# Ledger of designs, part 19: VH-VL binders against q58428r495to569

Target 1, 75 residues: q58428r495to569
Amino acid sequence: SGGKDINYIEVNYEIKKGSLFPPGFVDCNENISYNDEVVLIKDDTFLGIGRALMSGFEMKKAKHGALVNIRNVKS
Key: E = the ipSAE of ESMFold2; O = the ipSAE of OpenDDE; V2 = 0.75 times the mean of E and O plus 0.25 times the DockQ between their complexes.

## First folded at step 8 (VH-VL; framework fv_regdanvimab)

Design n4 (at its last look DockQ between E and O 0.85; V2 from the best seeds 0.00; counts 0 for: pae O 4.2 > 2)
Fold by ESMFold2, look of step 8:
Structure n4 (fold): chain C 75 residues (1-75), chain A 124 residues (1-124), chain B 110 residues (1-110)
Amino acid sequence: as target 1 above (75 residues)
Amino acid sequence: QITLKESGPTLVKPTQTLTLTCSFSGFSLTTSGMGVGWIRQPPGKALEWLALIDWDDEKYHTTSLKTRLTISKDTSKNQVVLTMTNMDPVDTATYYCAREYYDFWSGSDAFDIWGQGTTVTVSS
Amino acid sequence: ELVLTQPPSVSAAPGQKVTISCSGSSSNIENNYVSWYQQLPGTAPKLLIYDNNKRPSGIPDRFSGSKSGTSATLGITGLQTGDEADYYCGTWDSYLRAYVFGGGTELTVL
């Protein structure tokens, strides 16, 4: 359901531990700050947890470099 | 055959603005994944990345110099131009342009072809 | 202070192996691809390793790269006097939104 205050990042694929790069990114809470813990989702389904490598505002515009350090998958 | 060549003044005075041109051939900055960056090297010192402009006209600058640097491209002439304001003797260096090859899908990122460099001296 | 830290110099005898380290952080080495550049005396740098461990065409397999956590390593085996050069690691830093080079390592073959 809805909740713009959650540090969510929406992706378009089944993630694995590593790095999220721009092609896998769909959308996020733009209020995420660098180094925040984030939850990764696809189709409203929780996929895992990561750490932001830039702000959510920057993620929505980024075309270069990793966006998220994906730390845990399929908890 | 991919080549890049730097051109511009070799001597500038303190406080002046340096303008360097990178003229390249064998690729186009209209091609997805292509970029041109500028790297300098003071005599006997390490490489320092300065700026990059990509095919999508995104521009990136090293944080410490971002207020002094402007980068632009003319894709019809296969040129990239770097402007650096308020030159100081500490900016004396060899300036290189290099092609950045970036793979959007993987995030692969490297400077695969370099120009020969041009030495710029900042002195009264 | 440098974003990427390399030893200032390394040396080894011809035929031996040497490694050159590059230490960074999660916003650069850990999550972005690492490249290595060779700069022979008086020349422009050239790409030696990309994508952490891949060699461009023409680079012999005695040059290798690896990455673990926030550190990357260049390995050179079968050292030759022609390998005397400065070696730089480089990678994108997602937080700085900039490319960064290490401070360089001078390799001497003695």
Scores: ipSAE 0.744, ipTM 0.921, lowest interface PAE 0.8, mean pLDDT 93
Fold by OpenDDE, look of step 8:
Structure n4 (fold): chain C 75 residues (1-75), chain A 124 residues (1-124), chain B 110 residues (1-110)
Amino acid sequence: as target 1 above (75 residues)
Amino acid sequence: QITLKESGPTLVKPTQTLTLTCSFSGFSLTTSGMGVGWIRQPPGKALEWLALIDWDDEKYHTTSLKTRLTISKDTSKNQVVLTMTNMDPVDTATYYCAREYYDFWSGSDAFDIWGQGTTVTVSS
Amino acid sequence: ELVLTQPPSVSAAPGQKVTISCSGSSSNIENNYVSWYQQLPGTAPKLLIYDNNKRPSGIPDRFSGSKSGTSATLGITGLQTGDEADYYCGTWDSYLRAYVFGGGTELTVL
């Protein structure tokens, strides 16, 4: 979908402000860089925005630590 | 009861390779969320994290020593091995292995059980 | 250089309260859980606080942890002579993809 053409991060849960950890991570755009603004989505639905704490490439490999600082959650 | 124990040489010559083994019991490194890390502490100095290996065989190393460190696991033996090449007197320290508990859902992360440590002296 | 900064030493009399600060950044303390470790003289470190403010079994409620922004704080009330030790904060750093410890704080009971 169109949402996956940007700096997207797909998650598997309903996010809250705070941090995204690997268990909640599904997929992302590998072009994401550290400190990039990212869009969090679930099932092609926009959930919020955050700041990447590592590259998209690294997120796909990460098992520990926060991946994204979630700054804004859609309400 | 969960236990970890470090073993290996206590005296190493400069430029030699240090091989330390962490033998543990009471948990399995095949269990999600489990990891084993190595931390060292020079005499009278602070703790320094070196490396970590987790249940998924993912390895992490401190950047400053990445080229010198290798960490591996043998789940069948409940052992984790750390190798450090080109040892120098500055690497003299007590070396600890510790269990990392990573909560798969919450992101909780801590070294909750520690070995007693083994003192390694690098000297000619 | 250390990624996490602690005061090198703190001191107080028995029965008093002390706090130990741990200063970091957005890639570590702000976004990851902070742990605290107690190291008694001549012993291996012991987990004292995890998940910012939780105590493992056996740790008395005199020990507390908190986190705000890029800083964490360990609190010890009712200070006892047996609390004399080195204390380290630690957390995962998402940028470095490494666990990091503070420089440690030596607590002296006067």
Scores: ipSAE 0.027, ipTM 0.799, lowest interface PAE 4.2, mean pLDDT 92
ESMFold2 (binder alone), look of step 8: mean pLDDT 92; pTM 0.947

Design n5 (at its last look DockQ between E and O 0.82; V2 from the best seeds 0.68)
Fold by ESMFold2, look of step 8:
Structure n5 (fold): chain C 75 residues (1-75), chain A 124 residues (1-124), chain B 110 residues (1-110)
Amino acid sequence: as target 1 above (75 residues)
Amino acid sequence: QITLKESGPTLVKPTQTLTLTCSFSGFSLTTSGMGVGWIRQPPGKALEWLALIDWDDDKYHTTSLKTRLTISKDTSKNQVVLTMTNMDPVDTATYYCAREYYDFWPGSDAFDIWGQGTTVTVSS
Amino acid sequence: ELVLTQPPSVSAAPGQKVTISCSGSSSNIENNYVSWYQQLPGTAPKLLIYDNNKRPSGIPDRFSGSKSGTSATLGITGLQTGDEADYYCGTWDSYLRAYVFGGGTELTVL
């Protein structure tokens, strides 16, 4: 329940500050809304924080455009 | 070698439906990353993106005209068709089709090859 | 009501440098790649810059592009009278799920 309430985005690579594009996306909480703060994870490991550029529902099917503005990356 | 050409009526009456065809060669809409978009330009005014259809048959339309626009493709004929209903004099413009090239890495979009455009006048 | 804002016009003398700005938001310019298009009088637009700063074959290196934050800039050096045209920025907007153009900038070479 707690996990389902978190605005998570799962990625397939080690991120850097900038933009998450569809090829790097794996999965997310579909209830994320535009402009929400999100946490980026890989293999259950926290990688950083970003801001959603579309809904989580749309992220799951998007082929065009950045999904997330990655603001902070864990060093 | 890549070319696109718009065809269709140059004069339509208000309320009529406009159908424009983009005939292209030198690429295929079966190729991943390829698409065809429609852009219009009223006389003396800015470019306005209208719609796009991609290799995977996904379709996108400008929000303000979404209920009036239909886009489709015939990949075997290398054609894309735009239909716009309920034409009004404000829709008088030059209509362009252009190839959209999407690069998955880095995730960019551009209209790299344009047709010459076709001018459509909407008048009684 | 434009998503991308450009100055309506810019001018400079032959041989000079100009810049053309394009202002947008996080859902477009900041996080997506920007293209620039040149439209010479009476002609179709032509791709001038893609991926923020790359030139297609045949575009001279006096045309350049850059991006900072939510703004993109087209630079033109060594201005020639043949550069008189309208210039448009364009990019995908992630929120609108649509491509957007700026309002265009008319370049006059005096």
Scores: ipSAE 0.617, ipTM 0.902, lowest interface PAE 1.3, mean pLDDT 92
Fold by OpenDDE, look of step 8:
Structure n5 (fold): chain C 75 residues (1-75), chain A 124 residues (1-124), chain B 110 residues (1-110)
Amino acid sequence: as target 1 above (75 residues)
Amino acid sequence: QITLKESGPTLVKPTQTLTLTCSFSGFSLTTSGMGVGWIRQPPGKALEWLALIDWDDDKYHTTSLKTRLTISKDTSKNQVVLTMTNMDPVDTATYYCAREYYDFWPGSDAFDIWGQGTTVTVSS
Amino acid sequence: ELVLTQPPSVSAAPGQKVTISCSGSSSNIENNYVSWYQQLPGTAPKLLIYDNNKRPSGIPDRFSGSKSGTSATLGITGLQTGDEADYYCGTWDSYLRAYVFGGGTELTVL
């Protein structure tokens, strides 16, 4: 979908402010860079925004540590 | 019961390579969420994390020593091996291996079981 | 240079409460779960607190952990002589992709 053309991170749970960890991570745009603003989505639905703590490429490989600082959650 | 035990030389000469083995029981490094890390502590100083290897054979190293450190696992033997090249007297320390417990929910890391440590002295 | 900063020492009399701070940054403490370790003299470290505020089995409720922003705090109430030890905070750093420890705090029971 068109949403995958942006700095998106797909998650598998209902997010809240805090941190995204690998177990909640599904996929992302590999073009994401450290400290980029990212959009969090689930099933093509916007959930919120955060700040990347590593590149998208690294997120896909990561199994330890937080991936994103979730700053705003849609309510 | 979960146990870890460090083994290897207790005396190393400068420029030589240190090889330490962590033998563990009570868990498997093929189990998701399991890892084994190495931590050292110079006499009278703070803990220093060195390296970590997990169930997927992913390896992590402290940046300052990355070029000198190699970590590997033998799951069939329940062993993790740490190799550190070009040893120097400053590397004199007690070296610990410890189990990393990775909690998938919500996703956290902690070293919950430690070996007793082995003291390594680097001296000519 | 240490990634996590702890006071080098704290002290209190038996029965009192002490707190040990651990200061970090957004890439470690703020966004990752903090653990605390107790190291009695001449022994290997022992996990004391994990996931910011959880106690492993066998750890008394006199020990507590909390986190706010880029800082974490270990609390010890009803201080006992047996609590005299070094205490270390630790957490994963997402930027460094490494585990990091604090510099340690020596707790003396007066």
Scores: ipSAE 0.661, ipTM 0.913, lowest interface PAE 0.7, mean pLDDT 94
ESMFold2 (binder alone), look of step 8: mean pLDDT 91; pTM 0.940

## First folded at step 9 (VH-VL; framework fv_regdanvimab)

Design q1 (at its last fold request DockQ between E and O 0.83; V2 from the best seeds 0.82)
Fold by OpenDDE, fold request of step 12:
Structure q1 (fold): chain C 75 residues (1-75), chain A 124 residues (1-124), chain B 110 residues (1-110)
Amino acid sequence: as target 1 above (75 residues)
Amino acid sequence: QITLKESGPTLVKPTQTLTLTCSFSGFSLTTSGMGVGWIRQPPGKALEWLALIDWDDDKYHTTSLKTRLTISKDTSKNQVVLTMTNMDPVDTATYYCAREYYDFWSGSDAFDIWGQGTTVTVSS
Amino acid sequence: ELVLTQPPSVSAAPGQKVTISCSGSSSNIENNYVSWYQQLPGTAPKLLIYDNNKRPSGIPDRFSGSKSGTSATLGITGLQTGDEADYYCGTWDSYKRAYVFGGGTELTVL
């Protein structure tokens, strides 16, 4: 919608409710904005939904601190 | 045994630049997960985080003082240097350097080892 | 003004339990690990609790930490005179991309 790409975040682990930190982060859509709802995926598989704690651009650089609040995990 | 020690001038005049050095041993900033931060504490007041430099040479600064702060490391000497420009009497404080340990498994971090601190007074 | 809010002071008699609260927000405490530091008078801070509720080696189990939502709590049981100190909470703030401390709490042993 509005030309904005899908807010995806690729992770390298099986997520659980809580926070995503840099070690579990693989890639994301750089145009994600702070507080955006994001889709968490691994190996092209949907894992859950979260809220971005910073922009996608910042996530790619971040070495410290939580990146995403993981709110819902696929059952 | 891990140790950190702050060194530099204890008296600085207003508008001058403060340069503090943190010399450490027992760990290396070439090791993933290691960082060194600077924290200050004005007399009778709370701790204030200033800056951090980590194993990847990434630097972080408190926003309010970002334009005045510079942090750098010399891994070969096990030293981290903090510079703060345009010092003012309000910057009078004890300045600490401390090791930040970042846990890649959990994503947690903390300042687990602290220097004894060095008192810096800004006065004409 | 303070990113993390602590009560300015708490007090209790020896042997009693005290709790120190640390209130933050979504960008810090809710999503990041909280640490607690003890600062005895005239000394450098010492790490008491990390990863919300873990104790470094040498820290007695009288000290405990917990976190719920945007708040963290330090618990001290069996209060001793030697526990009289300032206590600070700290954590990473994801929005600021900075570490932040609370305003500190002065613990007095009556």
Scores: ipSAE 0.894, ipTM 0.958, lowest interface PAE 0.4, mean pLDDT 96
Fold by ESMFold2, look of step 10:
Structure q1 (fold): chain C 75 residues (1-75), chain A 124 residues (1-124), chain B 110 residues (1-110)
Amino acid sequence: as target 1 above (75 residues)
Amino acid sequence: QITLKESGPTLVKPTQTLTLTCSFSGFSLTTSGMGVGWIRQPPGKALEWLALIDWDDDKYHTTSLKTRLTISKDTSKNQVVLTMTNMDPVDTATYYCAREYYDFWSGSDAFDIWGQGTTVTVSS
Amino acid sequence: ELVLTQPPSVSAAPGQKVTISCSGSSSNIENNYVSWYQQLPGTAPKLLIYDNNKRPSGIPDRFSGSKSGTSATLGITGLQTGDEADYYCGTWDSYKRAYVFGGGTELTVL
């Protein structure tokens, strides 16, 4: 495999459990699929884990509705 | 005071195209967060969401009817137009337009003001 | 099929409390705001509850909403004959990229 693609989502704020909506979204791996486990990061720093509510391709253009169910936040 | 009113034909024949107009006042679709959606209700049945157009000209359609539906707006006239092609008797329903209030920053989303509805009968 | 599931009907006596459930999924109820709509006989629907548990002005506080996980609940206390109506839950579905309504619940006051 030689290093696996990471299902990352970059955000612009310190997250908490709940939902990621479009204003907090910066960028992501387009290859994320619906219901994949994802890693939330800010400035290359791990913030937590979530589940995708749409594909990564759709996240990059979505303006309506939650993008990610944020399950765990690094304390 | 915010109001919406549906207008269009009350009787159409199968295969014809239905065009419905939502005329509204008290808000503008140039205002961030504003949208207008269409919802129908066949006699004695549940509400069915059809389509939505927002202030940023983003459009959304129910998947099952996407190929038959077109939604557009004329912000200078405070109107939203729904077009549905290839009408069939099963499409007989009361058609409502309603204002969607969506707060981009919080994700708050609701249809807060509804028109009175217009009943459309599709006959052979 | 229906994305949001509600009981088809509920009934209770005047003065009683009733609850109406709405079951959905992670892409809708769990992660998006839930609204409830009241449709009195012969009238258009109107917004009853928004943002899961908030009342628009003019809605009495005997109407309440709550959400837990993928389920939402409308509560009505002090039931009155004038509350006889159909009640619908509604929310955005992120996966479908569409707004969805429940199948509706007919409330009878007897």
Scores: ipSAE 0.785, ipTM 0.924, lowest interface PAE 0.6, mean pLDDT 93
ESMFold2, look of step 9: ipSAE 0.779; ipTM 0.927
ESMFold2 (binder alone), look of step 9: mean pLDDT 92; pTM 0.945
OpenDDE, look of step 9: ipSAE 0.831; ipTM 0.945
ESMFold2 (binder alone), look of step 10: mean pLDDT 92; pTM 0.946
OpenDDE, look of step 10: ipSAE 0.856; ipTM 0.950
ESMFold2, fold request of step 12: ipSAE 0.720, 0.728, 0.753; ipTM 0.916, 0.918, 0.924
ESMFold2 (binder alone), fold request of step 12: mean pLDDT 92, 92, 91; pTM 0.948, 0.946, 0.943
OpenDDE, fold request of step 12: ipSAE 0.883, 0.884; ipTM 0.954, 0.955

Design q2 (at its last look DockQ between E and O 0.32; V2 from the best seeds 0.00; counts 0 for: pae E 5.0 > 2)
Fold by ESMFold2, look of step 9:
Structure q2 (fold): chain C 75 residues (1-75), chain A 124 residues (1-124), chain B 110 residues (1-110)
Amino acid sequence: as target 1 above (75 residues)
Amino acid sequence: QITLKESGPTLVKPTQTLTLTCSFSGFSLTTSGMGVGWIRQPPGKALEWLALIYWDDDKYHTTSLKTRLTISKDTSKNQVVLTMTNMDPVDTATYYCAREYYDFWSGSDAFDIWGQGTTVTVSS
Amino acid sequence: ELVLTQPPSVSAAPGQKVTISCSGSSSNIENNYVSWYQQLPGTAPKLLIYDNNKRPSGIPDRFSGSKSGTSATLGITGLQTGDEADYYCGTWDSYLRAYVFGGGTELTVL
């Protein structure tokens, strides 16, 4: 929210280490590039950090495959 | 009451174009997350995925046959059509259409409902 | 050479347990959901397991699935004669941008 240049990914669930798949995806910064570090959020709350496996444009259209490798989950 | 049924010729000659129609009922291909795919199985051999079309007209084809395959849909008729050019005896197989549904909860890339299949023989 | 590798056949006695393996790679099994299909003789395939380890309605709980790294496993307990079939794993391959099936495993119940 408001931070267009931040590499955010909005999700709809409480994440765990592993992968983010399309059903858990809500929205993202379209300008994310492959292999960028990304911040995962839910309801403006930081959940963790991951690495993009495709661009933000591709994530918004993807129906298959992992979108993000989730590396760290806030505990 | 979800059903899919394959129709088309059962015998074609080498070099001809095969056109198969999948007619389905009990779901709409306008529903977000819905897809219909084609899979074939030569006699005594493994399943081979061919192509897939989604509700938003996104399409996928197996790489080895991409130049020979066309997939399309007519959502008002509840039909998906597969066209395969330059048929060869090696393409003799049972051809299946199947529904693929990915949803928010499952994330499934699975073919959950299959047609009964239609056997196509390619011979002179 | 197959993208997903399964043993060609497995067998066990009625009432026993069997597992069927499916070996792939990071572009398929590791990073995508795995499904399993049962094909009884002369019939169309039937979805048995989806999303790695979930069963559709009507599939008995003696069928189970699991995944570790680039490998997936179908487990069947309490084997019955009616379980004699071919079993296929399937998953999306993100590199090929295509769905792929394993070569199939023929299960015999002796």
Scores: ipSAE 0.139, ipTM 0.798, lowest interface PAE 5.0, mean pLDDT 89
Fold by OpenDDE, look of step 9:
Structure q2 (fold): chain C 75 residues (1-75), chain A 124 residues (1-124), chain B 110 residues (1-110)
Amino acid sequence: as target 1 above (75 residues)
Amino acid sequence: QITLKESGPTLVKPTQTLTLTCSFSGFSLTTSGMGVGWIRQPPGKALEWLALIYWDDDKYHTTSLKTRLTISKDTSKNQVVLTMTNMDPVDTATYYCAREYYDFWSGSDAFDIWGQGTTVTVSS
Amino acid sequence: ELVLTQPPSVSAAPGQKVTISCSGSSSNIENNYVSWYQQLPGTAPKLLIYDNNKRPSGIPDRFSGSKSGTSATLGITGLQTGDEADYYCGTWDSYLRAYVFGGGTELTVL
């Protein structure tokens, strides 16, 4: 995790450029706001960056729709 | 064969509550991914999404009418009910119910089967 | 207020190709699947395209869909008089947590 001052999203899969949907979502910073840049991580490993399509609070309960636009994936 | 059919009053007075029932067959609202939504269309106007209910009782409402809308399901009867309070002439429209399948793994969704619609007129 | 924007009308002669655009944003079209609906005069809407570019059974391959960025496009080739209808794009909006339709496009066959 990145702490309260870092916009992090924990995922459960190897991400690719595109959209993050709820099944791939594990946890996030609730302080994330719509359109924030976010860091995607898995098992404490940096995977890439994206843009939040909703607040972190909403992501935690979301069942429908994309959560994050994944813009860049670490190569 | 999958079918949906809207039923309810076709004439409602202002300030009254509209209750519409969507009766469907050919599928079950206990099946994962299944949803039923309501869409309305004022005469000569565009489609307007109103509400959606899924198999797990997850519900969504259009923000502009959220305080006026209630959607519920009776799985045993294969029915979805929409209530809309404080009806106004501006709410005059054809109201459709439609099936939506949402694949939460892929994000795939669409309203693939529609009812024929029921015309509701709000007038004194 | 419309979240998805469509041209109000398009027209072409029989046999020609038409395209209908649907413009949205990152919270809807860019990241969620787009569907298209055909509504013939006096009838209920019918699903025409789903998942951006897939056709349900019974929909001829004259109809196609595509998506790029925050916009989607419906293509109709070999235009027929029977194609005269209203066409709506629709998709989920992640921010609004709502399904949203475009304003609709009236297709006239000249």
Scores: ipSAE 0.527, ipTM 0.902, lowest interface PAE 0.9, mean pLDDT 94
ESMFold2 (binder alone), look of step 9: mean pLDDT 92; pTM 0.948

Design q3 (at its last look DockQ between E and O 0.91; V2 from the best seeds 0.71)
Fold by OpenDDE, look of step 9:
Structure q3 (fold): chain C 75 residues (1-75), chain A 124 residues (1-124), chain B 110 residues (1-110)
Amino acid sequence: as target 1 above (75 residues)
Amino acid sequence: QITLKESGPTLVKPTQTLTLTCSFSGFSLTTSGMGVGWIRQPPGKALEWLALIDWDDDKYHTTSLKTRLTISKDTSKNQVVLTMTNMDPVDTATYYCAREYYDFWSGSDAFDIWGQGTTVTVSS
Amino acid sequence: ELVLTQPPSVSAAPGQKVTISCSGSSSNIENNYVYWYQQLPGTAPKLLIYDNNKRPSGIPDRFSGSKSGTSATLGITGLQTGDEADYYCGTWDSYLRAYVFGGGTELTVL
């Protein structure tokens, strides 16, 4: 994982372009801010990049609405 | 059949607190994905979302009125209560409660069943 | 203060097609499902479209929804006099962590 210095979001599924919703969310760096570029990872594997739609702190609490716009998926 | 009904005072004086109750049937707020929201509509104006409470007792409020709004639920009574402090004539509106259905898998949030609304007039 | 923007009014003759736009941003329409509500005169709103383009039971296929980018569109074909109403788009805003409605569109059947 990226640790505390990287804007990482851990997910529990194979992502595709679109939106990450709470069911697919596992964990993240709380230091993520709105509109930050984030790295999506699953089981320590890089999956893609996205744009945060809220802070990491809020993501951990969120049950409604999209969390991240997934912009690029690793092929 | 799912129903919601708003109740409370129809006349409130300025600076007083409005307390509205939404009584519903046909669903439970103990069920995952269920929520109840409040939406108001001033005469001749647009719908305005106010607050939402869901099955997990999470509460959401419109930012502009957050300090004035309190939402709570009593699952045993199938009721949701909205309180709004420091009422002003500008708060005169029809107040609706509606069921919010959150689809856990898709992340969708729909107000799919509405009460008929209760008209609240704020006047001296 | 409105987060979603709709035209204030649209009109067409019976049998014609109308479209109602709903413009938002990346924090709401682009990344969240859009909903449409119909409000007939003197009545409570009714869910018309959910999840961008799905119709609840009882809603005729004359009503359709679509979304592209930060905008959504409601389409009504075969316009009927009974369609005269106010229409509102709505969606969740992830940044505001709030549900938001458009300003509403008054549909007049000529």
Scores: ipSAE 0.723, ipTM 0.924, lowest interface PAE 0.6, mean pLDDT 94
Fold by ESMFold2, look of step 9:
Structure q3 (fold): chain C 75 residues (1-75), chain A 124 residues (1-124), chain B 110 residues (1-110)
Amino acid sequence: as target 1 above (75 residues)
Amino acid sequence: QITLKESGPTLVKPTQTLTLTCSFSGFSLTTSGMGVGWIRQPPGKALEWLALIDWDDDKYHTTSLKTRLTISKDTSKNQVVLTMTNMDPVDTATYYCAREYYDFWSGSDAFDIWGQGTTVTVSS
Amino acid sequence: ELVLTQPPSVSAAPGQKVTISCSGSSSNIENNYVYWYQQLPGTAPKLLIYDNNKRPSGIPDRFSGSKSGTSATLGITGLQTGDEADYYCGTWDSYLRAYVFGGGTELTVL
């Protein structure tokens, strides 16, 4: 289904360009791969675009390091 | 005052398992953000990060040695233990333990206090 | 072919400035904080710069750090003979899920 084929990353804050670290992470599509383009959302609202720095499976359990390179934030 | 001290054998034979203990004081691995890592340095060569264990019992290992390394902690004794299997003469090095200070809100991740190191020779 | 690349050596006269580069990638230097460590001869490394450009207590302001893109730089001004040491950059690599050090740079004060 469409929901599980979208490379989404759910966050808990209003993002800015830079890096997403674990405390800001809520959930993601576990099938994301390293270097995939991802969409960042909060409360089902599109916030911006980034690139994955690890797999979605690893993001869900990571406690160290940046998860996503946030490249573009919705104006 | 924060201190760390490495202990274990100074001589091991090829194929044996090395066990090193890091005994520390002045901090606890029950405190959020605290961790202990192991770094080695062969004579005249660069630092090589080996492994890390944190307050939340998450463990990390250098990719190239992942199958040979195990790291564990005993928080009641303020000790962290590294084991490394199948030792070879190229593993001859000074082994350091160091405190990792991690601020998970900012992502800060520094090895800010180091032990004096212990030299391990792997020889027949 | 190290994950983080540093020049093997640098040198300068007392009182001069040196810079030491550290080159990496998006999964490490670009998106994670960079750290610098000083290792004086016969001693354990010590933290010199944290979070790209901050100094721990007791580190004089002639040591500085900066980062741009996938590259980081350690600067040392007012060079002293006591600064002869090996210098290492370090950072977390998100893809490897591991901490990585550069190969080190030997600073010689001529």
Scores: ipSAE 0.561, ipTM 0.887, lowest interface PAE 1.6, mean pLDDT 91
ESMFold2 (binder alone), look of step 9: mean pLDDT 91; pTM 0.935

